# Designs tried in a protein design chat: VHH binders against Putative glutathione-dependent formaldehyde-activating enzyme. Part 20

Target 1, 157 residues: Putative glutathione-dependent formaldehyde-activating enzyme, of Halomonas elongata (e1vbt6)
Amino acid sequence: MLLEGSCHCGAVRFRVVSPHPYPFNRCYCSICRKTAGGGGYAINLSGDADTLVVHGAEHTSIYQAEIDGLTSPGERHFCSRCASALWVFDPRWPELVHPFASAIDSDLPRPPERVHLMLENKPDWVEIESREQDRCFAGYPDESIAEWHARLGLEEG
Below, E stands for the ipSAE of ESMFold2; O stands for the ipSAE of OpenDDE; V2 stands for 0.75 times the mean of E and O plus 0.25 times the DockQ between their complexes.

## First folded at step 15 (VHH; framework vhh_7uia_1)

Design t05 (from s06 with R98K Y105W; at its last look DockQ between E and O 0.91; V2 from the best seeds 0.80)
Fold by OpenDDE, look of step 15:
Structure t05 (fold): chain B 157 residues (1-157), chain A 121 residues (1-121)
Amino acid sequence: as target 1 above (157 residues)
Amino acid sequence: QLQLVETGGGLVKPGGSLRLSCVVSGFTFSDYAMAWVRQAPGKELEWVSSITSSGSRTYYEDSVKGRFTISTDNAKNTLYLQMSSLKPEDTAVYYCAKSPRYDRWTPFDYWGQGTQVTVSS
């Protein structure tokens, strides 16, 4: 489906085609939590990087996190005006872009099950609101966003 | 069986040039993004460059921008890394790496044996 997103102040708008649009992936890592998930996690989507169109790109900035003493190639794009987290692009996965669900204005489908990942990095105050069918991982999950969709027959486009 | 075979490494003086090649077999080369990574003595594996499956987009680590060029020849199933203005800090084993189609939490799923690049006076 076509995802349309924007920052809170409206300086940045974007769209991207996503065959895997379900907002099921809750990341509790410190980077996602602190930069894009004030409630304890951020929700990462997946889209086709070739289809990304950005309006107001001059108002975007990039954050690259330090991980284990090294600067990550991952680019966390955010609005320089209102600080809204927008999407992640990693040149090591150059064909994908990962919008944050929080930036998406399009109606997103409700996932039948969710994944809670990087729970070993979750602070104690953050409660895991897990349903019976949800999956929990101390680190990374055993399937990609695409594989999740494929497993459940939820791929779109 | 998937195979990536790097060649073109060697000893070169600072400011010199090398062209690395990686011949791929066992999968459709043009269906996947490809990358070069390197590991210097005593250092962690470092991403150097990536190219999309179509070859339309290329990306580089900051330290090699303007000096290295990644490219492909689909007809030959070969990935290239043209290195110019080489520096001693470019000394490393260079690996050709296959990118998975989707983010599987690891950037590369297959590697070659590597080729040694040494930049020294």
Scores: ipSAE 0.845, ipTM 0.922, lowest interface PAE 0.5, mean pLDDT 95
Fold by ESMFold2, look of step 15:
Structure t05 (fold): chain B 157 residues (1-157), chain A 121 residues (1-121)
Amino acid sequence: as target 1 above (157 residues)
Amino acid sequence: QLQLVETGGGLVKPGGSLRLSCVVSGFTFSDYAMAWVRQAPGKELEWVSSITSSGSRTYYEDSVKGRFTISTDNAKNTLYLQMSSLKPEDTAVYYCAKSPRYDRWTPFDYWGQGTQVTVSS
């Protein structure tokens, strides 16, 4: 599926192809919450890095988190004008890019179940609002974004 | 079975050069992104460089940009790291590493025993 996204002010627009478009994966880690997740979490999608096309790249900036005194290689791309979080690129997975579902303008399909991860970092005010089919993890789950789609027969592309 | 064997480490003086090699077996080399990681004494593993499965894109951590070059030779199932202008802070055990085919939470699912690089004197 071709995903089209943008920042709120319109200065940055992008597109990327993803066989895994279901926005199921809610990450409650402190980095996701503080950089992209006003409701207490962010939803990362996965896409083919070779297909990423960006318009307005002069208005993008990169944040790399400091973890245990070291700069993470993970690049959090955002609009320098309106602060919209756009995508993550991590060169340790150089063939993938992870757009935030919040930046996607294309109609995303509704996931039949959700995963809540990194709940050990969830602040008390955030309610998980878990549903019957949802899976919850204190840390990382046991399947990737691709594996979740494959298990449910939901891969597109 | 799956194996990654690093060679080419050694003792060099500051400003010197080394070429690390990693010969792989047990998986189709051209199907996976590959990386070099290093661990200095008493430190955590540090990602150094990555190359896509096609070889078309390469990435480097900031402190090695312009000094290190990652490359592959698919005919020999070999990953290389050419290191130049070596500094004492480059002293570490260097591992070649295989990325998983899918986006998993650990970026590397296999790596070898490593080769020691020591930059001193």
Scores: ipSAE 0.680, ipTM 0.866, lowest interface PAE 1.3, mean pLDDT 90
ESMFold2 (binder alone), look of step 15: mean pLDDT 80; pTM 0.815

Design t06 (from s06 with A35S; at its last look DockQ between E and O 0.69; V2 from the best seeds 0.00; counts 0 for: pae E 2.004 > 2)
Fold by OpenDDE, look of step 15:
Structure t06 (fold): chain B 157 residues (1-157), chain A 121 residues (1-121)
Amino acid sequence: as target 1 above (157 residues)
Amino acid sequence: QLQLVETGGGLVKPGGSLRLSCVVSGFTFSDYAMSWVRQAPGKELEWVSSITSSGSRTYYEDSVKGRFTISTDNAKNTLYLQMSSLKPEDTAVYYCARSPRYDRYTPFDYWGQGTQVTVSS
């Protein structure tokens, strides 16, 4: 699926091909929550980094979080004008890019089940809106975004 | 029996150069992005560099940019790290690591035994 996204102010637009476009992955970690998910979580998608095309790149900035006293290689790209979170690129997974669902303008499919991850980092005020079929994890889940799609037969490409 | 075998480490003086090699077996080398990581004494594992499966894109940790070059020879199933202008802070065990095809929240799924790089005057 071709995903098209943009920042709120329109300074940055991007597109990326995603074989795993379902917005099922809700991350409650402090980084995602504070930088990309005001409601308590951010939703991370997965796309093919080779297909990422960015317009207005000069208006993008990168944040690399400090984790356990070290600077993470993960690059959180955001609009320097409106602060919209756009995507994560981590060179440790150089062939992947992770757009935030919040930046996507394309219609995204409704996931049949969701994953709530990093719940040990969730503040008390954040309620987990979990359905019966949803999966919850204190830390990282036991399957990747790709594996979730594969398991459910929802891969698109 | 997937295997990664690093070689090329050694003792060098500051400003010197080393070329690390990693020979891969047990999987299709060209299907995977590869990475170099290092661990200095008493420090956490640190990502150094990655290269895509095609070799078309390379990435480096800031501290090694301009000094290190990652490359591959698919015909030889070998990953390389050319290190120049070495500094004492580059001292570490260097590991060749296979980058996962997908984000399983673990950055590297297989590694070699590592090769020691020591930079000292």
Scores: ipSAE 0.869, ipTM 0.936, lowest interface PAE 0.5, mean pLDDT 95
Fold by ESMFold2, look of step 15:
Structure t06 (fold): chain B 157 residues (1-157), chain A 121 residues (1-121)
Amino acid sequence: as target 1 above (157 residues)
Amino acid sequence: QLQLVETGGGLVKPGGSLRLSCVVSGFTFSDYAMSWVRQAPGKELEWVSSITSSGSRTYYEDSVKGRFTISTDNAKNTLYLQMSSLKPEDTAVYYCARSPRYDRYTPFDYWGQGTQVTVSS
């Protein structure tokens, strides 16, 4: 699926193809929550880096988190004018980009189940609004984004 | 059986060079991005470099940029790391690893056994 996204002020627009467009993952880790997750979590999608097209790239900035004293190679791209979180590019997965669902303008499909991950980092005040079919993990889940889609028959190629 | 086998490590003086090789079997090498990762004694794993499945894009951790070169030879199913201007802080076990194709929640799904690189006078 072609995903179209933008920052709030309109200075940055982008598009990317994702075979895995369902916004099912809720990551409660402190980096995702603080950089892109005003409700206590963020949803990262997955897309093909070779298909990413960005307009207004001069209005983007990059944040790289420090983890245990080391700078993460993960690049969190955001709008320098309005602070909208846009996507993550991590060179350890050089063929992928991970747009934040919050930046997507395209109408995303509704996931039949959700995954709540990194719950060990969840602040006590954040409520997990899970459904009966949802899965919860203290750390990383036991499925990738691609495996989740494959298990549920939701791949778009 | 899927295997990743690293070779080419050894003892080198500061400023020296080595080329590491990783021979791959059991999967279509040209379908996957590949990485080098290292672990110094008593330290956590550190990502070093990655290359796209086509070889068209390469990426390096800041401390090795300009000194290390990642490359592939698809005909031989082999990943390389050319290391030059080696420093004592480059001392580590170096692993080749396969990057998952579809998301970053599974950092690397297959690893080699590692090859030791020691940089000392």
Scores: ipSAE 0.532, ipTM 0.817, lowest interface PAE 2.0, mean pLDDT 88
ESMFold2 (binder alone), look of step 15: mean pLDDT 82; pTM 0.835

## First folded at step 16 (VHH; framework vhh_7uia_1)

Design u01 (from s03 with K106V; at its last look DockQ between E and O 0.91; V2 from the best seeds 0.81)
Fold by ESMFold2, look of step 16:
Structure u01 (fold): chain B 157 residues (1-157), chain A 121 residues (1-121)
Amino acid sequence: as target 1 above (157 residues)
Amino acid sequence: QLQLVETGGGLVKPGGSLRLSCVVSGFTFSDYAMAWVRQAPGKELEWVSSITSSGSRTYYEDSVKGRFTISTDNAKNTLYLQMSSLKPEDTAVYYCARSPRYDKWVPFDYWGQGTQVTVSS
């Protein structure tokens, strides 16, 4: 599926092809929450990095988090004008890019179940809002984004 | 059986050059992105460089940009790291690693045994 996204001010627009377009995972880690998750979590999609096309790239900036005193190679791309979080690129997975669902303007399919991860970092005021079929993890899940889609028969491509 | 075998490490003076090789068997080499990762004495693992499965894109951590070059030879199933302008800070065990094709939470699914690079005067 072709995903189309933008920042709020319109200075940055992008598109990317994703075989895994369901916005099912909610990451409650402090980095995702503070950089992209005003409701207490963020949703990272995945896409094929070779297909990423960016208009207005001169208006993007990159943030690399420090985790336990070490700088992560993960690049969080955001609009330098309006601060909208756009995508994550991590060169340890150089063929993937992870747009934030919050930046996507095109229609996204509704996931039949969700995964809530990094709950050990969730602040007390955030409600998980889980359904019976949802899965919850204190840390990382035991399924990747691709494995979740494959298990449910939802891969596209 | 899947194997990644690194060679080419050694002792070199600051400012010197070294070429690391990683010969791969047990999987279709051209289907996977590959990486070099290093571990300096007493330090954590540090990602150094990556190359896409097609070889079309390469990435480097900031401290090695302009000094190291990653490349592949698909006919020989071999990954290379050409290192130049070596510094004492580059002293480490260097590992060849395979990047998985999908979004695993662990960035590398197979590793070589490593080759020691020592930069000392």
Scores: ipSAE 0.673, ipTM 0.873, lowest interface PAE 1.3, mean pLDDT 90
Fold by OpenDDE, look of step 16:
Structure u01 (fold): chain B 157 residues (1-157), chain A 121 residues (1-121)
Amino acid sequence: as target 1 above (157 residues)
Amino acid sequence: QLQLVETGGGLVKPGGSLRLSCVVSGFTFSDYAMAWVRQAPGKELEWVSSITSSGSRTYYEDSVKGRFTISTDNAKNTLYLQMSSLKPEDTAVYYCARSPRYDKWVPFDYWGQGTQVTVSS
């Protein structure tokens, strides 16, 4: 699936091919929550890094989080004008890019089940809106984004 | 029977150069992105460099940019790390690591035994 995204102010537009476009993955970690998750979590997608095309790159900035006193290699790309979170690229997974669902303008499919991850980092005020079929994890889940799609037969392209 | 074997480590003076090699077996080398990581005594594991399966894109930790070069020879199933302008802070055990095909929340699924690199006057 071709995903098209943009920042709120329109300074940055991008597209990326994603075989795993379902917005099922809700991360409650402090980084995602504070930088890209207005409701208490961010939703990360997965796409092919070599298909990423960006317009207005001069208006993008990168944040690399400090984790346990070390700078993470993960790059959180955002609009320098409106602060919209756009995507995560981590050179340790150099063939993947992870757009935030919040930046995507294309119609995304509704996931049949969701994953709530990093719940040990979730503040108390954030309620887990979990359906019966949803899966919850204190830390990272046992499936990758790709594996979730594969398990459910929902891979696209 | 998957195996990664690092070689090329050693003792060098500051400003010197080393070339590390990693020979892989037990999987199709060209299907996977590969990486170098290092660990110094008393420090956490540190990502150094990655290369895509096609070899078309390379990435480096900021501290090694301009000094280290990652490359592959698919015909030889070998990953390389050319290190130049070495510094004492580059002293570590260097590991060759395979990146999984999918994001499994951990960046590497197989490792070599490592090769010691020591930079000292």
Scores: ipSAE 0.869, ipTM 0.937, lowest interface PAE 0.5, mean pLDDT 95
ESMFold2 (binder alone), look of step 16: mean pLDDT 81; pTM 0.827

Design u02 (from t03 with V106I; at its last look DockQ between E and O 0.82; V2 from the best seeds 0.81)
Fold by ESMFold2, look of step 16:
Structure u02 (fold): chain B 157 residues (1-157), chain A 121 residues (1-121)
Amino acid sequence: as target 1 above (157 residues)
Amino acid sequence: QLQLVETGGGLVKPGGSLRLSCVVSGFTFSDYAMAWVRQAPGKELEWVSSITSSGSRTYYEDSVKGRFTISTDNAKNTLYLQMSSLKPEDTAVYYCARSPRYDRYIPFDYWGQGTQVTVSS
């Protein structure tokens, strides 16, 4: 599926192809929450980095988190004009790019179940709001984004 | 049996060069992105460089840009790291690592045993 996204002010627009367009995973880690997750979590999609096309790239900035005094290679791209979180690129997965679902303008399909991850970092005030079929993990889940889609027969392409 | 075997480490003086090799077996080498990761004594693992499965894009940690070059030879199932202008700060065990396809959460699913690089006078 072709994903089209943008920042709120319109200075940055992008497109990327994803075989995994379901916005199912809610990451409650402090980095995601503080950079892109005003409701206590963020959702990252997965896409093919070779297909990413960006318009207005001069209006993007990159944040790399500091973890235990070391700068993470993960690049959190955001609009320098309106602060919209747009995508993550991490060179440790150089073939992938992870748009934030919040930046996507395309109609995303509704996931039949959700994954709630990094719950050890969830603030007390955030309610998980899980359903019976949802899965919850204190840390990383046991499936990748691709494996979740494959298990449920939801891969696009 | 999946295997990643690093060679080419050693002792060099500052300013010297080394070429690390990683020979892989047990998977289709051209289907996976590959990386070099290092660990200095008493420090955390640090990502150094990555290359896409096609070889079309390469990435480097800031401190090694312009000094290190990652490459592959698909006919030999081999990943390389050409290291030049070596500094004492580059002293570490260097690991060859495979980047998993379509994973977001764990950056490397298979590792070699590592090869020691020591940069000292």
Scores: ipSAE 0.733, ipTM 0.891, lowest interface PAE 1.1, mean pLDDT 91
Fold by OpenDDE, look of step 16:
Structure u02 (fold): chain B 157 residues (1-157), chain A 121 residues (1-121)
Amino acid sequence: as target 1 above (157 residues)
Amino acid sequence: QLQLVETGGGLVKPGGSLRLSCVVSGFTFSDYAMAWVRQAPGKELEWVSSITSSGSRTYYEDSVKGRFTISTDNAKNTLYLQMSSLKPEDTAVYYCARSPRYDRYIPFDYWGQGTQVTVSS
């Protein structure tokens, strides 16, 4: 699936091919929550990094989080004008890019089940809106975004 | 029977150069992105560099940019790390590591025994 995304102010637009476009993955970690998830979590998608095309790159900035006293290699790309979170790229997984669902303008499919991860980092005020079929994890889940799609037969392209 | 074997480490003076090699067996080398990571005594494992499976894109930690070069020879199933302008802070055990094809929130699924790099005057 071709995903098209943009920042709120329109300074940045991007597209990326994603065989795993379902917005099922809800991360409650402090980084995702504070930088890309005003409701208590951010939703990360997965796409092919070599297909990423960006317009208005001069208006993008990168945040690398400090984790346990070390700077993470993960790059959180955002609009320097409106602060919209756009995507995560981590050179340790150089063939993947992870757009935030919040930046995507294309119609995304509704996931049949969701994953709630990093719940150990979730503030008390954030309520987990979990369905019966949803999976919850204190830390990282036991399957990747790709594996979730494969398990459910939902891979696209 | 998957194996990664690093070689090329040694003792060098500051400003010197080393070329690390990693010979891979037990899997199709060209199907995977590869990486170098290092660990200094008393420090955490540190990502150094990555290269895509096609070799078309390379990435480096900020502290090694302009000094280190990652490359591959698919015909030889070998990953390289050319290190130049070495500094004492580059002293570490260097590991060749395979990147998983999917993000399971672990950056590397296999790596070798490592090769010691020591930079000292």
Scores: ipSAE 0.868, ipTM 0.937, lowest interface PAE 0.5, mean pLDDT 95
ESMFold2 (binder alone), look of step 16: mean pLDDT 82; pTM 0.833

Design u03 (from s03 with D62K; at its last look DockQ between E and O 0.87; V2 from the best seeds 0.80)
Fold by OpenDDE, look of step 16:
Structure u03 (fold): chain B 157 residues (1-157), chain A 121 residues (1-121)
Amino acid sequence: as target 1 above (157 residues)
Amino acid sequence: QLQLVETGGGLVKPGGSLRLSCVVSGFTFSDYAMAWVRQAPGKELEWVSSITSSGSRTYYEKSVKGRFTISTDNAKNTLYLQMSSLKPEDTAVYYCARSPRYDKWKPFDYWGQGTQVTVSS
């Protein structure tokens, strides 16, 4: 699936091909929550890094979080004008890019089930809106975004 | 039977150079992104460099950028790390690592035994 996204102010636009476009993955970690998820979580997608095309790259900035006293290699790309979170790229997974669902303008499919991860980092005020079929994890889940799609037969392309 | 074997480590003076090699067996080398990581005594594991499966894109940790070069020879199933302008803070065990095809929350799924690099006057 071709995903098209943009920042709120329109300074940055991007597109990326995603074989795993379902917005099922809700991360409650402090980084995602504070930088890309005002409701208590951010939703990360997965796409092919080779297909990423960015317009207005000069208006993008990168944040690399400090984790346990070390700078993470993960790059959180955001709009320097409106602060919209756009995507995560981690050079340790150089063939993947992870757009935030919040930046995507294309219609995304409704996931049949959701994953709530990093719940040990979730503030008390954030209520988990979970369905019966949803899965919850204190830390990272036991399957990747790709594996979730494969398990449910929902891979796109 | 998957195996990664690092060689090329050694003792060098500051400003010196080393070339590390990693020979891969048990899987199709060209299907996977590969990486170098290192661990110094008493320190956490540190990512150094990655290269895509096609070799078309390379990435480096900030502290080694401009000094280290990652490359591959698919015909030889070998990953390389050319290190130049070495510094004492580069002293570590260097590991060759395979990146999984998809993000499984762990950046690497297979490792070599490592090769010691020591930079000292």
Scores: ipSAE 0.879, ipTM 0.940, lowest interface PAE 0.5, mean pLDDT 95
Fold by ESMFold2, look of step 16:
Structure u03 (fold): chain B 157 residues (1-157), chain A 121 residues (1-121)
Amino acid sequence: as target 1 above (157 residues)
Amino acid sequence: QLQLVETGGGLVKPGGSLRLSCVVSGFTFSDYAMAWVRQAPGKELEWVSSITSSGSRTYYEKSVKGRFTISTDNAKNTLYLQMSSLKPEDTAVYYCARSPRYDKWKPFDYWGQGTQVTVSS
């Protein structure tokens, strides 16, 4: 599926093809929560890095988190004008890009189940509104984004 | 059985050069992105460089950019790291690593045993 996204002020627009478009995955880690998570979590999608097309790239900035005293290679791209979080690119997965669902304008499909991860970093005020079929993990889940889609028969393209 | 075997390490003077090789077997080499990762004595693992499965894009950690070059030879199932202008801070065990095809939570699913690079006068 072709995903189209943008920042709030309109200075940055982008497109990316994703075989895994379901916004099922709620990450409560401190980096996602603080940089992209207005509700206490962020939803990271995945896409084919070779298909990413960006308009207004001069209005993007990159944040790289410091983890255990070292700068992470992961690049969090955001709009320098309006601060909208847009996507993550990490060269350790050089063929993938991870747009934030909050930046996507395309109509996304509704997930039949959700995953709540990195709950060890969740602030007390954030309520986990899970359903019976949802899965919860203190750290990383036992499935990747691709494996979740494959298990449920939801891959596109 | 998947195997990644690094060679080419050794002792070299500051300013010198080395070429590391990683011969792989047990998977279709051209289908996977590959990386070099290093660990200095007493330090954490540090990503050094990555190359896409097609070889069309390469990425480097900032301290090695311009000095190191990652490449592949599909005919030999071999990943290379050409290191130039070596500095004492480059002293480490260098590991060849395979990036998974999907967004697994760990960036590398298979590792070699490593080869020692020592940069010393």
Scores: ipSAE 0.713, ipTM 0.889, lowest interface PAE 1.1, mean pLDDT 90
ESMFold2 (binder alone), look of step 16: mean pLDDT 81; pTM 0.830
ESMFold2, look of step 22: ipSAE 0.665; ipTM 0.869
ESMFold2 (binder alone), look of step 22: mean pLDDT 81; pTM 0.830
OpenDDE, look of step 22: ipSAE 0.879; ipTM 0.939

Design u04 (from t03 with S50T; at its last look DockQ between E and O 0.90; V2 from the best seeds 0.79)
Fold by OpenDDE, look of step 16:
Structure u04 (fold): chain B 157 residues (1-157), chain A 121 residues (1-121)
Amino acid sequence: as target 1 above (157 residues)
Amino acid sequence: QLQLVETGGGLVKPGGSLRLSCVVSGFTFSDYAMAWVRQAPGKELEWVSTITSSGSRTYYEDSVKGRFTISTDNAKNTLYLQMSSLKPEDTAVYYCARSPRYDRYVPFDYWGQGTQVTVSS
């Protein structure tokens, strides 16, 4: 699936091919929550890094979080004008890019089940809206975004 | 039977150079992105560099940019790290590591025994 995304102000537009476009993955970690998830979590997608095309790259900035006293290699790309979170790229997984669902303008499919991860980092005020079929994890889940799609037969392309 | 074997470490003076090699066996080398990571005494494991499976893209930690070069020889199933302008803070055990095909929240699924790099005057 071709995903098209943009920042709120329109300074940045991007597209990326994603064989795993379902917005099922809800991360409640402090980084995702504070930078890309005003409701208590951010939703990370997965796409092919070599297909990423960006317009208005000069208006993008990168945030690398400090984790346990170390700078994470993960690059959180955002619009320097409107602060919209756009995507995560981590050179440790160089063939993947992870757009935030919040930046995607294309119609995304509704996931049949969701994953709630990093719940031990979730503030008390954030309520987990979990369905019966949803999976919850205190930390990281036991399958990748790709594996979730494969398990459910939902891979596209 | 998957194996990664690092060589090329040693003692060098500041400003010196070393070339690390990693010979891979037990899997198709060209199907995976490969990485170098290092760990200094008393410090956490640190990502150093990654090269894509095709070799078309390389990435480096900021502290080694312009000094280190990652490369591959698919015919030899070998990963390289050319290190130049070495600094004392580069002292560490260097590991060759395989990047998983998908992000399972584990950056590397296999790595070798490591090779010691010591930079000291």
Scores: ipSAE 0.841, ipTM 0.922, lowest interface PAE 0.5, mean pLDDT 95
Fold by ESMFold2, look of step 16:
Structure u04 (fold): chain B 157 residues (1-157), chain A 121 residues (1-121)
Amino acid sequence: as target 1 above (157 residues)
Amino acid sequence: QLQLVETGGGLVKPGGSLRLSCVVSGFTFSDYAMAWVRQAPGKELEWVSTITSSGSRTYYEDSVKGRFTISTDNAKNTLYLQMSSLKPEDTAVYYCARSPRYDRYVPFDYWGQGTQVTVSS
């Protein structure tokens, strides 16, 4: 599925192809929560980095988190004008890009279950609004975004 | 089954050059992005460089940009790291690693044994 996204002010627009477009994955880690999480979590999608097309790239900035005194290679791209979080690119997975669902303008399909991860980092005031089919993890799940889609028969052919 | 074997390390003077090689077997080499990761004495693992499965894009951590070049030879199933203008801070064990094709939460799923690079007078 071709995903189209943008920042709020319109200075940055992008397109990316995602065979895995379901917005199922809620990450509660402190970096996601603080940089892209209006409700205490962020939703990361997955896309093919080779298909990413950006208009207005001069209006993007990159944040790299410092973890235990070391700078992460993960690049959190955001609009320098309006601060909208746009996507994550990490050169350790150079063929993937992870747009934030919050930046996507295309209609996204509804996930039949959700995954809540990094709950060990969730602040106490954030309530998990889970359904009985949802899965919850203190840390990382063993199942990738692609494997979630494959298990549920939701990957785009 | 899966095997990643690094060679080419050694002792070199500051300003010198080395070429590391990693011979790969047990999987289709051209299907995966590949990386170099290093560990200096008493330090954590540090990502150095990655190359996409097609070879079309390369990435480097900031301290090695302009000095190191990652490349592949698909006919020989071999990953290379050409290291130039070496500094004492480059002293480390260098590992060849495979980047997973899927968005797994751990960045590297297979590792070589490592090869020691020592930059000292």
Scores: ipSAE 0.657, ipTM 0.868, lowest interface PAE 1.3, mean pLDDT 89
ESMFold2 (binder alone), look of step 16: mean pLDDT 82; pTM 0.835

